VH-VL binders against Probable pyruvoyl-dependent arginine decarboxylase (pdaD). Designs and how they scored, part 15

Target 1, 139 residues: Probable pyruvoyl-dependent arginine decarboxylase (pdaD), of Prosthecochloris aestuarii (b4s6j7)
Amino acid sequence: SIFPPQCERISVEEGLKSLSPGEITFAVMARNSTNEHGRLIASSIGVALPADESVYGYLSEHHPYGQTEEQSGEYAEDLAATMLATTLGIEFDPNKDWDEREGIYKMSGKIINSFNITQSAEGQNGLWTTVIACAVLLP
Key: E = the ipSAE of ESMFold2; O = the ipSAE of ESMFold2 at other seeds; V2 = 0.75 times the mean of E and O plus 0.25 times the DockQ between their complexes.

## First folded at step 3 (VH-VL)

Design n01 (framework fv_benmelstobart)
Fold by ESMFold2-Fast, scan of step 3:
Structure n01 (fold): chain C 139 residues (1-139), chain A 123 residues (1-123), chain B 107 residues (1-107)
Amino acid sequence: as target 1 above (139 residues)
Amino acid sequence: QITLKESGPTLVKPTQTLTLTCTVSGGSISSYYVSWIRQPPGKALEWLGVIYYSGRTNYNAAFMSRLTITKDNSKNQVVLTMNNMDPVDTATYYCARLPYRFLEWSPYAFDIWGQGTLVTVSS
Amino acid sequence: DIQMTQSPSSLSASVGDRVTITCKASQGISKYLAWYQQKPGKAPKLLIYAASTLQSGVPDRFSGSGYGTDFTFTISSLQPEDIATYFCQQYNSYPLTFGQGTKLEIK
């Protein structure tokens, strides 16, 4: 495609709703800690889910994502993002710059991440084509 | 209802180290990012650096060699340390919040600012 | 580094006038631009982010537009309380950079 496809960055909540029961039985949590290079280190702190439970269902009940900023909503988002990232095989690093951060996107009804976009673009002669692989819709 | 307030010395001699503290009230510094920004009298704003909720930092290359930003989550404080102060470093220093959320579209603009503290560097 | 250039550096206008300030980035920044108002002796106040989105509580006489390298900030009907210095800021990439400011005064 010589024109960027239409895609939109979606919330963690919307991404989690796309997961079916049984797609994840174990999640890891990223913590407020970094390595010597300043990157957030994901930790293997497991939460086992019942086979008939969705990630969204679990988080809505046990770790509400809809917190206000005053309620430390970023922590709830980290937990939700870690579970989603683990399921989708993406890198979790909330401390990357806007353009460096792996995002969750919806394109033509399916969920993709920045890694998938970049890998596709690399097959078409490198990094510049990443810019045209996905046009993020602004609010 | 979140507020930020800068504190520290208002007078610094050349070659000394400046230490400023940003105290956050009404919210936790573990929920957002905090930047330091300065403004020399009558001049433009200069971004110095940011500390993320993880404790990771990113510094403006112009200041990186003499600048450190740290935080203490238990005290809800962010600290700026700048070495080898010079008269040209005379400025009002601000701390400001960046509301940045992973996997959500974020404005990434400074929505809450401290009142600022004027630091004069002179003999 | 991305250089932000504002024009004019200063302007004088009357109450009720339409005031326009421009900001130019030295390279493309998409819509990642904010506008701030700073009154004498006070910290800057966020008015607009994402080039055109009003911050909560900001009067609708303030507006912004633009994409890429050229951005415009407008006050549709100047009020006395709008007398301030206005700054643009890009947040497309580090280091975050500000324009030099536009000082707005009443004639």
Scores: ipSAE 0.000, ipTM 0.523, lowest interface PAE 13.4, mean pLDDT 70

Design n02 (framework fv_benmelstobart)
Fold by ESMFold2-Fast, scan of step 3:
Structure n02 (fold): chain C 139 residues (1-139), chain A 119 residues (1-119), chain B 107 residues (1-107)
Amino acid sequence: as target 1 above (139 residues)
Amino acid sequence: QITLKESGPTLVKPTQTLTLTCTVSGGSISTYYWSWIRQPPGKALEWLGVIYHSGKTDYNAAFMSRLTITKDNSKNQVVLTMNNMDPVDTATYYCARGQWLPRGYFDYWGQGTLVTVSS
Amino acid sequence: DIQMTQSPSSLSASVGDRVTITCKASQSISSWLAWYQQKPGKAPKLLIYKASSLESGVPDRFSGSGYGTDFTFTISSLQPEDIATYFCQQYKTYPYTFGQGTKLEIK
């Protein structure tokens, strides 16, 4: 079964420091929009074990601000997926002497720390305003 | 680098059971997700079902009553069994690897095997 | 089931031309869409995933865009090797469904 995500506003370093390699982390970076409606632009970085599609689906659909997936920032998810695929390779070798969760956790930290939100001059402030980490314990 | 190869009968009589085996090399079926997809001659692709690394399966409802997908990690093989074959089931059958995320696109495909159903 | 409709069903173009094909989903699939190339007698080959991400080893003349229900696949400068049938696939929900394909020929 899927546990509901537990989300809190954190700094990048503090949030990751509090998590164990056995936990799944979903990090959302929010930007303020200066368009006419003042909407938040969410950027998300998802890190999930490839064990249960419902876990990934649930994390992707449940953003801290109650935003639909249509309002989420898919660029961050593509970046996370690309970094993980590059690190693990297209073929994941189960005979490697390492913990899959620990590897994913470490890569998640690198992705989050390297994510550079560039200011957009037209219609939005691409400023990094909040990091929300949502941790889901595996059943 | 990773390769998938389908094997099994190429001719099946109506009402018989089809069994196809997908043998994977260069990677382990203990990870990722493995699907069966078919393509009738000159028609669109049809997704049949998937088996997860955990052994859990999900099937296209149109085929669920007569379809079973299993895997044997020690042999690195994924097996499709479909009961009560009909001439309309004539198609090229593909084994394909689903991406690292459980739901997804297919990054590696077998060469396909044409199965003809006729009396 | 989510229906995937491709347009056009076929097209002919010259080497160097910009080629565009479209794919429409009967309901929103966010970015959960892939594009494949299939040459006669061969298995499909993944080109684009998650609507706009280029698969490793695929030439950068191929690109994808779109979100929700309307998606576009583009070849910026057609090459002879690109003669094939192209099709989209949604993977937001089961069952996964494919478009009918667009047959591309070089004149």
Scores: ipSAE 0.000, ipTM 0.516, lowest interface PAE 13.7, mean pLDDT 67

Design n03 (framework fv_benmelstobart)
Fold by ESMFold2-Fast, scan of step 3:
Structure n03 (fold): chain C 139 residues (1-139), chain A 124 residues (1-124), chain B 107 residues (1-107)
Amino acid sequence: as target 1 above (139 residues)
Amino acid sequence: QITLKESGPTLVKPTQTLTLTCTVSGFTVSSNYMSWIRQPPGKALEWLGVIYSGGRTDYNAAFMSRLTITKDNSKNQVVLTMNNMDPVDTATYYCARSRYFWGSYKPLDAFDIWGQGTLVTVSS
Amino acid sequence: DIQMTQSPSSLSASVGDRVTITCKASQSISKYLNWYQQKPGKAPKLLIYAASSLQSGVPDRFSGSGYGTDFTFTISSLQPEDIATYFCQQSYDTPYTFGQGTKLEIK
């Protein structure tokens, strides 16, 4: 069975390093890997960072109202959830799969927890920077 | 406070070009999606088009041949230009911010902030 | 274009009444439906987005429901200040389209 996904906030530097060459800063990566004990994990990284002026216009086109920590976190959570679903081979639609009563995502018969940003951070010019890494252990 | 204010001519003759400016205060057009919506007297609202934060535009096909939306991020203004005005184009014109609600993969989920509107009358 | 059919075109109700307005889309639009309130001479005000989500600052007597093609907007207990025209709007695909409006009057 699939265990609930484990998500955590990581540094901007680590998030950027995890992207493939040529990927943009708001892009996400989905992959299967093996942990230190040889178990398969499905993982994704969502990046939402208004780094500097060279990327601001591009980010704002994809993140039009996410200028606070909360909004940045919501964007990164949405990207991470979407990429995790992709890694698992599950179709995911945030508008359909969010259950407000339960506070969880239901993805084509599988359930994952909503993702939380727990620490506040303020980026350049008052913009918020958030990077989330999510993983779930496979059977 | 947050305000959107439409300005431009209130009277336009048939075949003339209409230019309206939306002046935004309290947020930046560089980081938001801005739409133009009109309402003929006593009728339903009509979405005209949107300009995205990056400058890309989408238009209602019914108007695309004569409609242009531009913006000036440094002035925090959005501009609507519509050619070949006709009496049926008489309407109150609104600029509005398009809200992108979280959890949606589609932009323009709602118009959460509206200008007061400006009535444009087209007659000879 | 996606056509939005709104009913009724007008209705009269008494203060305290439950008022229901419906909106039908010509094709499935999932949850991408918004409801607006417009008072005479004023700009529309967003009340409900994503079919059922209440906009911040809007009284909880307003609610929305529905999915796909059939949507409902409800005022649980009508107040005098609720006199207005109400419009639905689909945000599923461009061009975004509005219903023809429901004019609400108090008896």
Scores: ipSAE 0.000, ipTM 0.519, lowest interface PAE 15.5, mean pLDDT 71

Design n04 (framework fv_rolinsatamab)
Fold by ESMFold2-Fast, scan of step 3:
Order: structure tokens, then sequence, then C-alpha cells
Structure n04 (fold): chain C 139 residues (1-139), chain A 121 residues (1-121), chain B 107 residues (1-107)
């Protein structure tokens, strides 16, 4: 697997509650609702806090018609990186700290890798897409 | 600096398939969505679809969903668009384009030079 | 699908003129609009994104105004290198759609 060990504990089926207390990695799970054409019409993002698997923040976002699974994944990655930085007491701006050349976040000489795992399932009201993103602080 | 270099022009028969390549250099290949846009002679731009290289996840315009296949080869930093069941109306210049970094909405900051595909009987 | 309508289809202007190109969306797209410049035989080049943000390296004579459904690209003082076709693109909804283009010819 190419994912960091902390992120490998998270399965699409287990979701946020699979995280172990005390992990420094934040997991963000985004659930998307799409219309009949596969276009994103609603998304919900949950964040697991490392100190307690049962404590999480939840953001509900309604995207304009036509946003894709890719766009939800990008937002989940930014949110995971933001939560990790907040826990470490580091100021973080995803618009400034994203290194386009390396495709990773760089903050104060530290590197944050962000990863997405996407699952799709069919339903009567269209496609449900679950995106799980993790951020880990590298040396 | 980022560069996208596409394969050369092709002439195809109706009913056949074409596969256009787009080789990326100068940036992180896996981190950016790669999209495909075509332009028929004297006409405007038409979006075909896009792919995220690291996941292999692709999205398509409905018009192209049953005929277009987007793939990537990370080892060569190359994206591909294959279009099947070609018709004369598919004659166009096909562009690959990279989505602007960390943007929630799709804008294309780097483009390939274009590949002319001519479909004739 | 969101239809993007550009006007005029072509315009002839002299160096130093103010040139205005209009783009209208068939439904609301907020600020999620880009403008591209395409010279003959070349690929498009991004000029403006999010309706008002200049892409790095683009001259300040290019600007956009508008939101919702009506957008205007302005070239404040036309230069010889601005001979090109200009396209708008909405990024609010898939499929992504482009305007029909406006050809700017320098007299």
Amino acid sequence: as target 1 above (139 residues)
Amino acid sequence: EVQLVQSGAEVKKPGSSVKVSCKASGGTFSSYAMHWVRQAPGQGLEWIGGIIPIFGTANYAQKFKDRATLTVDKSTSTAYMELSSLRSEDTAVYYCARVRGYSWHYYFDYWGQGTLVTVSS
Amino acid sequence: DIQMTQSPSSVSASVGDRVTITCKASQGISKYLAWYQQKPGKSPKLLIYDASSLQSGVPSRFSDSGSGTDFTLTISSLQPEDFATYFCQQANRFPLTFGGGTKVEIK
C-alpha cells in the first residue's frame, strides 16, 4: 500500500469510528449524493478527532449541481490537513501551503501527505460516493 | 515548468477507434486532474472528461460516456484518451489540459499542443 | 447543460482601444467563470479564473466584471499581441461548457 500506516486502519466500510484514540492522523469522511446524471447535489464531511474516536466535527456542504467526486476529495484533503495543523498548533492555509510542484502540503519545514480513498454505490436516487482522506505529518 | 506533449495527428475510418496520448513533465503528474477538450474546425471548445491520475477515477460528459475511455500510466507520466465508434463529426483537434492546482472548480492552466484527428471514409 | 453565449462573434479594433466581450450563462453560475485566449494554431491560454482573478503572468489590461449570468471581459488598451479568439468557460456545473468564441482583429 502506498498509504501511511495510520490511514491504512481506515476502511471504507468502517468509516470514522475505525480510528484508534491518540492517533495524530485526522480522517475525513465525505459522503456525497448525486442526481440521476451522476452530478453532485449534496455532500457531508465528518472529521474524526485523534484523542477520541467518538468525538468528531461534522460539516454539511451543498455543492452546485455538477460538482464531482474529485472536487469533494480535494476539499476533504484540505480539511484533514487543516485539522492536523490545528492539533499541532501550526498555522495552515491550504491555498498557500499547497506545493504544486511536489503535490503535497509543506509547513514550516514539515510535510503533510494527503490521501483519498473513494467508494461508490448505486441507489434509487443516484450514486452515493464516500471519500476518506487522511493527513499525516512527515519528518 | 509544466509541459504537456501530445501524440501526432491521425486519420481514421468511421467506426474505428483512436487513442491520443498526453505526456506530462515539469510537475507532479499524480497530483493534478487531467482533462480532455476538443475543438472541431471553426467551432468552439467541447469538454469530454477528466481523470485523477493517482486514483484512476474518471468523469465524462454524458455525450462521450459510452465511447470515451480515459486512462493514465504513472510510470511514464502519460494520460490517454481513447474514443471509439468514430464518426465524421468527431473530426477535431483534441487537447489535454491540467486543472489549476487546489481549485475547487475546474479551470485549465496548462494545455497540450493539440492532436488533430480526422475521421473520413 | 449550461449554455454559454458570447457576443460579439468578432470585433475589429485599433491598438489602444478598449475592447469589451460579453458572456451570458443560461443559468446562474455565481463567480465560477474563466476566460481563455487562443491564437491561430495554438492551444488556449488561461487569462482569468473565478470571474476576477488574473492568472499569473497575464497583463493587468485584462479584467472581468460580472457574476451570476452576465460577465464581461475588458481589454483596457488593446495591444498587437492581443489578436486572438477569446472563450469564456463556466465551472459551476458538469458538463463544463464554453462560449462560442469572440475573434478580436486589430485593424
Scores: ipSAE 0.006, ipTM 0.517, lowest interface PAE 14.1, mean pLDDT 70

Design n05 (framework fv_rolinsatamab)
Fold by ESMFold2-Fast, scan of step 3:
Structure n05 (fold): chain C 139 residues (1-139), chain A 123 residues (1-123), chain B 107 residues (1-107)
Amino acid sequence: as target 1 above (139 residues)
Amino acid sequence: EVQLVQSGAEVKKPGSSVKVSCKASGYTFTSYYMHWVRQAPGQGLEWIGIINPRGGSTNYAQKFKDRATLTVDKSTSTAYMELSSLRSEDTAVYYCARGLWSYRPTGYYMDVWGQGTLVTVSS
Amino acid sequence: DIQMTQSPSSVSASVGDRVTITCKASQDISKYLAWYQQKPGKSPKLLIYAASTLQSGVPSRFSDSGSGTDFTLTISSLQPEDFATYFCQQYYSFPLTFGGGTKVEIK
């Protein structure tokens, strides 16, 4: 039997007690595991922060099989930016709204800074291999 | 309608360099990897390298690391492969090919191919 | 580097025949295997990816079986348009590597 990957979100306040504009108060952990020899695994946390610090940012979790470290991280960033766009009520396509020269998303005139935290590995000889990415963001 | 259109055939002398272009259309250029693969006449396929147009990151086969340079121009949706210090054994058809990077499992397979560019290296 | 060994190098077959082509990886590549068809003077065409997933528009007579190190492409009933060279490719690890190719020719 094969079990899908799982992610944990750990709230310092037992959940979404209060969000202040420009503040990220959650501890987020992404993890992935495999016991299959040669299986690629990754864990990523994507982060999207508006340049306007009066607006909330978002964290995403991504825990793929078969993706490289770069591929996993970029997907997590796109996911976080999409979550932010949804909250702002803005249409967003990460593939169209990425500005390569500045390394930022430009979403309906709003500038978004993004980054990721990623760990990757390959399964070895039927032994369990685990990758973990953790983030706690405070103003 | 997704298309990759490559530049025309080149004839080069040993020791020179060649730069092949690959113009993409019909999709978001920065959402897919671009691979470069060559094939000597009557022979098999040989992978040269990959570039991620979004981040500009590259990875090369060891044989090509010191001679190949992959670049992109996002304003024109064009990928380039430059190969230096050409030798007669570099005579081949050079292909660009699109790879899906956000697919599970990994999207390094090549779903759309350019028509190929024949590079002939002769004295 | 992962070595991909493809066999046979060529096979002669008639229309309606079942054709099988084998591809072996020097190490476990899970399901990260693609198959391509190439006709003379043309670019390769993707047939199958992720070991078993048929590319859109590819006839159902093409199939792959296998995982890990041993893979087999099967053409269940060969058609005139299927006379071509076939290549396997691993995308488990860089550098990406191709099998040597199998030419399917008319008997």
Scores: ipSAE 0.000, ipTM 0.518, lowest interface PAE 14.2, mean pLDDT 77

Design n06 (framework fv_rolinsatamab)
Fold by ESMFold2-Fast, scan of step 3:
Structure n06 (fold): chain C 139 residues (1-139), chain A 121 residues (1-121), chain B 107 residues (1-107)
Amino acid sequence: as target 1 above (139 residues)
Amino acid sequence: EVQLVQSGAEVKKPGSSVKVSCKASGGTFSKYTMHWVRQAPGQGLEWIGGIIPLFGRANYAQKFKDRATLTVDKSTSTAYMELSSLRSEDTAVYYCAKGYLSWGQYYFDYWGQGTLVTVSS
Amino acid sequence: DIQMTQSPSSVSASVGDRVTITCKASQSISNYLNWYQQKPGKSPKLLIYAASSLQSGVPSRFSDSGSGTDFTLTISSLQPEDFATYFCQQSYKSPYTFGGGTKVEIK
């Protein structure tokens, strides 16, 4: 596993409701784009690593309280993309991987390869409809 | 603690451009964001934009998007704001400020001393 | 853009008085509100962040109450060093907008 053993994968439908500052210290949030037939064409992930409470807190406060991804600060996605690339050991170039039309970092192919996921719709949907969350008990 | 030191006052003619510098010391420059805020005489604070030094990527307020350019030089821990096509209403004190993100809360914890830019014909 | 409306624009108060400054957001910003103090000829200084968290070194006479759209900065017992202009700022989303400022004059 590329993540610590104490991390839990949570369905996207429950993920935003379960995330709160101070309860989970690592979160990966996914979003998907589909074509007219409902097939995946793109995916992206945001992440807050256990060692970086500031990014975790930012993502958690916006997403779990029903805020849209667009209401998250512009810097959270940039930090999340860098931290995810570092964690997965994939090459990341913020000037080349930024998609101005979508307003996100598109790393879908690199991430799919890192997770060794088939490019079938089922394989990609199973991956990209989950949130990975890690809880750390504070003293 | 972080210190931000800005370049000196500038007097510019309408239609010209100005480039203000902000040198950071006392912290890990690439781990913070740098913002630019101006204040016209007797008026309030107006956010121009911000940049992440780690990426060199900037975000701008719509009003300034076509005239402002934010850059950084990581080797000297210096941020720059260039504003083009200057008008008399651009006369203001321009501040750089360090952004800090804590548990989802974003705020400007350290500010430069300000740079007065006067635009006169 | 989120508009921040601050009132009053100025207030005159004596040492020891309780001073309140109001800040209203045009939409809900939860607790993403900061307060800054600016003395004449100086840069702004952070007083309060996250609507209620006092910045290190700031006296406890400063406090904030409110959430969502309505916020109030309170100075419980005004001191001579408190005469300044105060600005609220929303940090909920960019562009990060400020209130118009409230000048506190001591007499």
Scores: ipSAE 0.005, ipTM 0.530, lowest interface PAE 14.0, mean pLDDT 68

Design n07 (framework fv_zilovertamab; at its last look DockQ between E and O 0.03; V2 from the best seeds 0.00; counts 0 for: pae E 11.6 > 2, placed apart)
Fold by ESMFold2-Fast, scan of step 3:
Structure n07 (fold): chain C 139 residues (1-139), chain A 123 residues (1-123), chain B 107 residues (1-107)
Amino acid sequence: as target 1 above (139 residues)
Amino acid sequence: QVQLQESGPGLVKPSQTLSLTCTVSGYTFTSYWIHWVRQAPGQGLEWMGIIYPRDSYTSYAQKFKDRLTISKDTSKNQVVLTMTNMDPVDTATYYCARTYFRGLTKYYYMDVWGHGTLVTVSS
Amino acid sequence: DIVMTQTPLSLPVTPGEPASISCRASQSVSSYLAWYQQKPGQAPRLLIYGASSRATGIPPRFSGSGYGTDFTLTINNIESEDAAYYFCQQYGSSPWTFGEGTKVEIK
């Protein structure tokens, strides 16, 4: 997905560089964006996952996360949307707030779109899959 | 409109391999996950496993993990259940059912089910 | 695995009466709970998802409530066509698990 102008860059590279082999399975970074009046309009999240199959197996046992780039992207998008909704004080109901046809969240009169991009990054534990997602509050 | 249809042998001998097919129509095959659920005669429902047709991700109940494989054939809009070493206790009606899942969104409830296919395991 | 326990297992009711079926989870499943109806010889049919949301086409006499570990399916003004088995299903944690089922019989 193409990030809209409201989405700010987020980087997990520094976090990846600080990892030691065996210390951690994944890393998460998050950032909020505001408009010129200081109102929250977007949230970004970066999720870094080891490319090792055994780690994906572990994560998949808890939910279908990290098994593929698409699953990782969807997970990151949902985290970004959840972060945005939580910060705005909007209750997120995953059972009914996702509109499959439009590919958007409709939460308490708010419309939130989510987008992601997947990157490869090197950390001290080897190759990592990094997914950066952004959720944007629509007018 | 939306349909799921199971097919396969009605009778399997002990120690043989079962192969069941779930054919879907009326929706985008790669947009929904497919579950396999079975029901022994007069008993409750038992979840077996799930597949995401878009990328072939699979997850199985621990009980079935060492003998169950779920795969797909996108050219035919089909999901295939393969289970080895069948035993008389595996006699059941086998259902496929679709669900919508996305990231953290837990829509794992099954909104459309196949009609079920009876599989008897007997010598 | 999360164990789902239904009460009662058999429920005889008279048309026009309300019927209530309980479902208890061995661990919290938040609101990730669905109810299904199954008539003899048929596949299950989704009634309720998210503990309280009615599926498309389900009559308003069916309602669900609960959160965490205790859930209830209520059928207000039960009709003869509602004679069936009813199953709860949690989807808060894999593997997804079902209750034993409740047989609702019309007197």
Scores: ipSAE 0.148, ipTM 0.684, lowest interface PAE 3.1, mean pLDDT 82
Fold by ESMFold2 at other seeds, look of step 4:
Structure n07 (fold): chain C 139 residues (1-139), chain A 123 residues (1-123), chain B 107 residues (1-107)
Amino acid sequence: as target 1 above (139 residues)
Amino acid sequence: QVQLQESGPGLVKPSQTLSLTCTVSGYTFTSYWIHWVRQAPGQGLEWMGIIYPRDSYTSYAQKFKDRLTISKDTSKNQVVLTMTNMDPVDTATYYCARTYFRGLTKYYYMDVWGHGTLVTVSS
Amino acid sequence: DIVMTQTPLSLPVTPGEPASISCRASQSVSSYLAWYQQKPGQAPRLLIYGASSRATGIPPRFSGSGYGTDFTLTINNIESEDAAYYFCQQYGSSPWTFGEGTKVEIK
């Protein structure tokens, strides 16, 4: 999914104040479930966000089994950056184009920031455990 | 060469509003979180709040929530701390510091700090 | 809020010898723990992040260890220039909190 240009992230508290009953808005959701004891699950939303706020970004969904919260979140960020590059038609390799010193992606000289929203859990035998990560886009 | 520099008044009267500016250089301004941290004379460090300049997301320590605002000016590579109703107990050295962000909690250590600016609150 | 407790608060040291500073969190912070050095009249400087990773430009005589609630900064081969305040900071849960600091001073 596309992160609209000029869009700014706000807190859940501030976003809830902006929503009215019956209002319809865009949401990006990652959901994962298990009923297996000890099964590690996660749900992540990855965000790739160009430094140029007039350019759109990308949100990804990732809902793995057997990944830690950190692994799931990092993968979701790499996925979002890869999808953004594909949508823009530019050459990109998240393993080569990640600058560890500055903590950013560089796509053909363009600076791309990233972050993730991740929820994780371990399953309990005989019970369904569900994790949800969600990003809501407000007008 | 990454550099952060705080600027603002050194003396503020009780009940006045403090405005401090953190000016950054040597890196992409919108790619890193900026923290504000203060240190009362002879005391330890106290985290106040954080901003992500790309999208202006902010989070504040609960004790400052009602009187602290952190904002940005991307065209000047600046982050601004505004704190209302200053009191003598707010006398401290105020630092801005940066952290890069790739995850929910992953990298909230402060890798570069400003030099700090002493703010004294007194009549 | 997660309380960070440092021991000792004051640590006299002899050049050439090792020294250790402990930091205990009131709740688990996993490996999300940093150590800073602060000399008088100066801003803090990052030494260690992720509990055990040295920041860029930090000499190998500084090392960190620990996980969860108990963490240690070790300074091997103390130099006179290592006299400073040292403090830990957790970044596992907001608000980010600091230890009270440990003053390391040459005997």
Scores: ipSAE 0.005, ipTM 0.578, lowest interface PAE 9.9, mean pLDDT 83
Fold by ESMFold2, look of step 4:
Structure n07 (fold): chain C 139 residues (1-139), chain A 123 residues (1-123), chain B 107 residues (1-107)
Amino acid sequence: as target 1 above (139 residues)
Amino acid sequence: QVQLQESGPGLVKPSQTLSLTCTVSGYTFTSYWIHWVRQAPGQGLEWMGIIYPRDSYTSYAQKFKDRLTISKDTSKNQVVLTMTNMDPVDTATYYCARTYFRGLTKYYYMDVWGHGTLVTVSS
Amino acid sequence: DIVMTQTPLSLPVTPGEPASISCRASQSVSSYLAWYQQKPGQAPRLLIYGASSRATGIPPRFSGSGYGTDFTLTINNIESEDAAYYFCQQYGSSPWTFGEGTKVEIK
């Protein structure tokens, strides 16, 4: 998913104050469920914001089994950043080591912020457990 | 039914070149890194190198870089290990293994392995 | 290269009891650590990734813990089929390196 230029991150509390009943807006939701005892589940939304305010930002969804909250959030964030990097034409040097390639996109200075929203849980036998993460675009 | 299968000669003479093929099926070939890992008899595992089949990017462990080439044939769903100047100390079981490509993230655990092929280097 | 040191190298176990294997890295690898099981004549099988996440299809009696340099694989309720070699692997810094292995044997 993409979102309009010039967006900024705001808190949930501030966002709720600006919403009126009956307004229509865009939302991205990730959802995951399990009834297996001990099964790790997560739902993540990754966000990448460009430095160039005329460029669209990117959101990703990720709903894995068997990942920790940290792993799931990091993956979603990297996915959003990779989508934005592709749009910005950021190149990888195939001769560089693994660690250097991983850092090239983040060090280019073309992304001003990336973050994630993640909820996770561990399943209980015979009980359905559901986790949801959501991002909502306001004005 | 994800499968990785190594094939090649079981016996190679000293100084000759080894060529091993990893044939994959049951998944999207270009979406996964392919590693080569070997295990000398009674010894631990040793990572040799990796290829990303989509763009043929390769990286090799330093000790092998002068002798090892990893290549691919997308039409056959194959990765090929080529290692020159074989020596009896290179006697080992050779495995290919895969890792899902995740762009910029570092999640390089090997989720599926081939069955391995024993290569003996002897005159 | 990051050296991975496993302890113990041999671990006799009794079915139904727990067992633990330690793995120590010479430098921090954060959570980028995997555990594999290898039965005689077979290829390794992934058990744990990310230090603590169980791979798909792995029984809950297997668990991993640790961060940085010190990691542990725990097998609760040892079953006879758990007799095997167990290896840790770091993927924090290339080249990826493995521990020496721990042979788990049923007494």
Scores: ipSAE 0.005, ipTM 0.546, lowest interface PAE 11.6, mean pLDDT 81
ESMFold2 (binder alone), look of step 4: mean pLDDT 90; pTM 0.919

